VHH binders against p49116. Designs and how they scored, part 14

Target 1, 238 residues: p49116
Amino acid sequence: EGPLLSDTHVTFKLTMPSPMPEYLNVHYICESASRLLFLSMHWARSIPAFQALGQDCNTSLVRACWNELFTLGLAQCAQVMSLSTILAAIVNHLQNSIQEDKLSGDRIKQVMEHIWKLQEFCNSMAKLDIDGYEYAYLKAIVLFSPDHPGLTSTSQIEKFQEKAQMELQDYVQKTYSEDTYRLARILVRLPALRLMSSNITEELFFTGLIGNVSIDSIIPYILKMETAEYNGQITGAS

## First folded at step 10 (VHH)

Design ud7
Fold by ESMFold2, fold request of step 11:
Structure ud7 (fold): chain B 238 residues (1-238), chain A 121 residues (1-121)
Amino acid sequence: as target 1 above (238 residues)
Amino acid sequence: EVQLVESGGGVVQPGGSLRLSCAASGFTFSSYDMSWVRQAPGKGPEWVSSITSSGGSTLYADSVKGRFTISRDNSKNTLYLQMNSLRPEDTALYYCVKGGYLPWRKEFDISSQGTLVTVSS
């Protein structure tokens, strides 16, 4: 009932840890990624349609799509995060790990392919100059995917996804009325998100967590955390 | 003024148990996530566990999973940490902190004196 998203759901302001260290390190990368993950999860939580599905369904949806949501967040916040600098530092670290025989060749190939796909995705979104409204609706389309295994209420989830698609179409047609192909160009970017591995995303951005607990095990906790209090911590922490 | 007062620390043998309490005042306790943080002598602070404002979700550091249980009683404005199967490595000053923390966080808003837990033969 009503529009799926309001203007309050378009605001997506990531605050980076400060100061940026002289040498990028795993703690800075992990803190930056954790802030984006929290922002993404609490963005989803703030949506009335999401709230209407109930806690168990909410957890299942986010567990299924957190990596796609996170990847959209990386693309949206790529400049404020200095993502290209972070990825370059990760690539350099991986090259050093080859020299020291710390990782298998097959694993490194998988990780490098993921980095290239991520860079390509972020570049393609930047070339299209995707705005905040478009990002919000793309994230909603990804969030309300009825295709994930084990979901309940899939008919309601599908209705919310269709509503997100219709509202994106209306927005693009109104705002970019002279660009008849913009919606199609935006939507053809979404399949690339399904190529992103949650396992590799965890390795790249959440290395302090690897081998102990996965992001999907943390999701129930993140979804129930207090938004305003956490945001106050990160402004006070930096 | 936010005030957090820990209690229940002491000396215990390896394998023993202790129950820590944290009395909270100066804020609406039931509206805030809460955490336990510990600091061993000569080391930096280490996150131990967190619980959401309602008590509906909890999270634990790998080093304490299965041995420690965080809980809260919002009617008494009190946070608890049940510590079982204690090890010498658990020896630390334990702090109650206002707020939820993620497992990789290394900086904490500690505003209390803590309660000392010593695990030794």
Scores: ipSAE 0.268, ipTM 0.687, lowest interface PAE 4.5, mean pLDDT 86
Fold by ESMFold2, fold request of step 11:
Structure ud7 (fold): chain B 238 residues (1-238), chain A 121 residues (1-121)
Amino acid sequence: as target 1 above (238 residues)
Amino acid sequence: EVQLVESGGGVVQPGGSLRLSCAASGFTFSSYDMSWVRQAPGKGPEWVSSITSSGGSTLYADSVKGRFTISRDNSKNTLYLQMNSLRPEDTALYYCVKGGYLPWRKEFDISSQGTLVTVSS
C-alpha cells in the first residue's frame, strides 16, 4: 500500500569536501567517494520497504548491491563531483604505479577497462538527461534485486522491485508522455551496472579509508549507526 | 556537562591483555555511538574502534582487528575496550569519544584525560 518512495527520497544532495585541493589526491578522492557511499546507504536506509525487510536481510542486500548503488550515485552526481577530473587523477596515479612496477599488466588492463565502462555509463545517463525521480526509482530497482546469491526473503524483495518498476513506468509515462521509448532506453542501461567490479571500485575510490576498513565491514555499521550524528554532518547549518 | 573518565591502563608485556573502561555521564549515553581513539607519543590521534548506540554493530581499525573488542553496557553508562595480544605499537594514551565512525573525520572531540597503555618488557 502506498508508494514505494516519497518525494523525500528524490532529494540526493552530495556535499563535497571543501576546499578542493589544487592537485587532487588519494585522500580527497577517498573522502569524496565516502561521502557518496554514506549518502547512498542512508538513502536506502530511509525507505520504509527496506526497513520492513529486517536488519539481517538489509545488510545482505546492501552488501550485494552497494557497488551498483554507488555507480548510480556517481552518474547522478558526476557534475557536482567533477567525476571526470577525479577519474583523470586516478589514471595519473595508476601510471605512477606502472612506472614503479607495483601492478601487474593484467590488473592494469582490468582497471583501465573498468574506468572506461564507468565513463561510458555516466555519459549514457547524461545523454538521456535522467532526472532525480528517475534516479530514485532506478536505485530502488537496483536495491531490491532478488537474484543476488545468498539472499533471504527474495519473494518480498521481488515484489518491492516490481513496485519500483511500476512507479518508474507511471512517472515516465506522465512526465515524458511524448517520448514513447524513454522507459525502455532507461532500463536498458541497468545491466551495465552488474559488470562493474566492486573489488576494483574499492581499489579506485576507497584506498586509505580511516582505519583501512573494508567496505564490506562498514556496511553493517552504516546501516545501524545513529542518524542524528550523520544528519548533522551533511545537513548542518540547516 | 559531558564527562568521560577512562580507566584500566597500565604497563604490560607484549602479548598481554588489558581491559579499558570509560564511565560516561552528563548525556544520554544510550543515544550515542561511541569510539575509542588513541594517541601515541609524537603522533596525532588515531581512530581505533566504534560501536553503535545499541551495541548492534562494531567497527575496528585494521591495525587492531581481531585483537581488540569494543563493547558497551548501556545500563551502566560504560564503554569498554578489551585489548588482547598487545604489541609495542599499541602504546598510547587511550580516549573514549562521544560519536561514531566517519571515514573523513581525522579530528576528534577529546574531552577527557585518557588512560595510558604502555606495552614494554
Scores: ipSAE 0.670, ipTM 0.873, lowest interface PAE 1.5, mean pLDDT 88
Fold by OpenDDE, fold request of step 11:
Structure ud7 (fold): chain B 238 residues (1-238), chain A 121 residues (1-121)
Amino acid sequence: as target 1 above (238 residues)
Amino acid sequence: EVQLVESGGGVVQPGGSLRLSCAASGFTFSSYDMSWVRQAPGKGPEWVSSITSSGGSTLYADSVKGRFTISRDNSKNTLYLQMNSLRPEDTALYYCVKGGYLPWRKEFDISSQGTLVTVSS
């Protein structure tokens, strides 16, 4: 069998909405987040192994891991996104709810801790100076995670995850031969992703959704949409 | 040139039904996702529904979910919106738009005249 990923899967270029407003409103945040989400989905769809799992399994898999993929995307695109500024803006928008006493102290704490965890994770990845190949393999590892409940074809998913891990190992050994513990140092970051609440992430970045429509509910649509639509969504040309 | 022509609008009483149609030309209709957008008087445009190119997947705004049905006939280059249990708040110009817009979208590429739906007693 050939490699799980190719060089084409390494490219992960996010295009931000332009122009950047002086004040980052909810729309800008949602648009930025949506572009990242679509970029991540497009990336996943481009992997032959992912395609081989079938539509039903793909849907379940993405539903299970979209938050982790999104978070890795935030880390990878943190500079382009000005993530710290976005997070600050999100906090500011939450202030209205706080001031109106619509949130309990416990909820406020929970949301703020989540923001802190996101920032901390991204900072930790930046400190490690993770490159594009490493990000691609890490995303593949989290994508092909067999330990989510309700998944079908778990043996095949596990096989793909193992391939991703092996390819990452080979890459790190080849590229960073002088850093003996780099692989381990990178992999130990992954558990932090499991601490992230998908619900809170959605609340923070995707508050522009109409009604009760959730990312979970739109994932099947995204995965079945025309390929040309992805280009429109990630570039804003739609 | 992309051309979209909406039809089927009219005046209906609350609880009534209408079926909107959109005739598409100037592009390969079957290769594109499509959406319905509406604009009420004095308000900005809002997303209503989207459908994939094959028609295999659909999305709805919460405000119309369970009442509206988006569909398409690629052999006729036509997009449809079945509107049941209409409410006064559904009163708007309805636009067919090229592309699969999602719930968080606030701006739309509207290039057609739309069809007017008026729900009133």
Scores: ipSAE 0.378, ipTM 0.719, lowest interface PAE 1.3, mean pLDDT 92
Fold by OpenDDE, look of step 10:
Structure ud7 (fold): chain B 238 residues (1-238), chain A 121 residues (1-121)
Amino acid sequence: as target 1 above (238 residues)
Amino acid sequence: EVQLVESGGGVVQPGGSLRLSCAASGFTFSSYDMSWVRQAPGKGPEWVSSITSSGGSTLYADSVKGRFTISRDNSKNTLYLQMNSLRPEDTALYYCVKGGYLPWRKEFDISSQGTLVTVSS
């Protein structure tokens, strides 16, 4: 009945681990990525429409789109994260694996191309100067995608996606009235997210997860965990 | 004051089973995610499993996945760990910890005595 998103959903503040080490090790990269992942999922679970879909459907949606949400988060938080530096560090770590002959030539190519795609996507979003509202609506459009296999309540998901799109349109028309093609320009970036492999993303950013858990396994847990635990750790509260 | 008391440890042969319990007091148990952590001799603490406050979601380390089951009874302020198909490498002091899983957690707030699990032939 009301709007899909409120001003509270526009806020998306990532807190990085401090201090930044001189050498970006796997742990730092994984922690940074994990903080972003948790933030993204907690953002999703704060949306009333998301909650209305039910726990099973919610979990399925996030499992289907976590890579896209994460990638949008990377783009949105690229400066705060020093994403270029992180990606360079990942490449350096990958070089070590290459030297140890742990990867095939084809796999190396796939991974390097993925890193390139990530960088290009984030650069393209930066060039468009996407604001916080636009990111929020884009994330909502990605989250409420009805075209993933195995989803229930697809009609309702589609309605939420349409609502997100309409609200984005209204926002862009109001805020960027002189740029008649802005909406089209930002929406045409979304297909690039589907070109990125979730498996490779997981390999690059989440290799250092404690207990060697998978993202697939952690998603249900994050969606139900106490928010105070995450926030307390980020703020340094014991 | 937060108080956690583990029990249920013992000596078991490989392939055997044990069920650990943790009695919690001094805080609103149902409002916190909980975890099990273990420490083998000569090693640092290792995260084993976590469960959300409502018990709706669980998470396991790869080393124990499929063998261990974490559960809780909020009406009794008790955390459980069912351990099946035990292996010698599972030998450790097991601790109940207030708080859930965080991928970057380096230290665990271990304030209890733990319960010893020994798996040996």
Scores: ipSAE 0.883, ipTM 0.942, lowest interface PAE 0.5, mean pLDDT 94
Fold by ESMFold2, look of step 10:
Structure ud7 (fold): chain B 238 residues (1-238), chain A 121 residues (1-121)
Amino acid sequence: as target 1 above (238 residues)
Amino acid sequence: EVQLVESGGGVVQPGGSLRLSCAASGFTFSSYDMSWVRQAPGKGPEWVSSITSSGGSTLYADSVKGRFTISRDNSKNTLYLQMNSLRPEDTALYYCVKGGYLPWRKEFDISSQGTLVTVSS
């Protein structure tokens, strides 16, 4: 049995493309977002409980929740990524598209509302000063969600989610003993993740993917990717 | 010394098929994800497909999905690309590359001559 996560799962270090270009562009945004996605997927697959569910269940879970994991990653890494600067650049491009009649007004409104919700979520997490342990357990709660349609092993998934919740509760009570309502404040932020559109996330962050592939097609590949080769590619390629 | 030798290219009519092979040596082939990359005349390199080290997962560029099939035989240290329903736009020099799909990679470690595929009527 043992704890759901170990200290190796708490470490979540994003390395940004270097050097930062003079002007942000689709390539830099897509590369930055892709590094976060790969980091998030490798984080998930390194969890023994996740490994125990089997390949088909793993793929189904991650396809169902990748946007929520990615959004938690954005919040956790917002400072390192200079996320506010990235979002400002995206807003500027959208305003240019309005001026040039390149997008429908309804679509632009949907995208702008999504950006506002994302900014509000990230700000609320920063205001709560969510730490790395709390982020790790929040990601586990999101990952092991039994509510998604088409999942097998939902009883086991639910048990892993309950374990993540209990370990988060124990951590918060021990570490923040004077803050009686911290757990409740943290958990009340999670429903906002279900409001984030994976379609709009792809449009905002993943338009520049090499080969024009979709995130849904990348997920099974990333989950099976050679880990040692992946780590060497990050070090040697960038 | 890493060596990758492509073969199986040729001239084919639109709608035709070709099967490319890549013989690998000088490294532990089964420990690496592998990719196919192509370069059309007058254009930069274009990622085509990748396969995990075990062969358990594959990924395809949108332009070739449904028409091309990547595979590998780790006992023979060989990577394959089955190309069906070929189009003139598939005309390119095809290279085998050590390493998997990474969307931030702009440079491909092309160390081989490649194999030429020409699709013309």
Scores: ipSAE 0.628, ipTM 0.851, lowest interface PAE 1.6, mean pLDDT 88

Design ud7
Fold by OpenDDE, fold request of step 11:
Structure ud7 (fold): chain B 238 residues (1-238), chain A 121 residues (1-121)
Amino acid sequence: as target 1 above (238 residues)
Amino acid sequence: EVQLVESGGGVVQPGGSLRLSCAASGFTFSSYDMSWVRQAPGKGPEWVSSITSSGGSTLYADSVKGRFTISRDNSKNTLYLQMNSLRPEDTALYYCVKGGYLPWRKEFDISSQGTLVTVSS
């Protein structure tokens, strides 16, 4: 079999809504996040190995790892998104709830820690200066994780993950030959993704989804939708 | 020219059922995701449901989930909306829309007349 990823899978261009408002409201945040989510899911479904798993398996797989994929996407697109500004805005929007005592102290702590973890992760990735190829392979490694409960075809998933890892290793050795520990430095960042709650991520970024749909429900739709309309929307002025 | 013609609306009591149809022409129906949108009196358009081009995936607004079912017959260029357990708050003009679900969509390209659904005791 050929490589897991091709050069076409390296391209990951997020187009933000334009213009950026002075005040980042919930809708802007949600739209920005949604564009990233759709981009991530469409990226995943463009991988032949992903398609080979079948509809049920690939849906389950994405449901299991969407938060990690999304977070890697945030890191990769942090500059274009002005992620720090978005996160600050999210915090500001939460202040009203905090002031109104709508949240328990423990919940406030959890949410704030989550935001901190997101920022820290993205900062750490920026410091490592991760390139587009490395991000593509990292996303593939995360996508083809066989250790999620309830997955079928785990042997095949594992095979794809190993292939992604090998390709990443080969790439790093070739591109960064003088940095013998780069691969290790990159891979040790992945566990941080597992510490982040998908529920909190969904609450922070996707509360403004039209129809109040859940990420769980939208995933199979995104994986099967026609992309022409989406592409038309993201290239146009919003 | 894209043409969408909705039908099946009417007056029904709470708890009742209706089945809406949308006849599509002027475009390759099977190549497009489709949606239902409704507009209640005095309110803006509200997304109801979407279905992918092949019919393989469906999506519903939280307000209609478990009660409404979207489907399509590509051989007939027809979109359907089965509405069960209807509530007064479901009263609206229902429109068929070319295009799928976009989470940030505030406005819909509604060019059809719609079909009126009235749920009242």
Scores: ipSAE 0.912, ipTM 0.959, lowest interface PAE 0.5, mean pLDDT 94

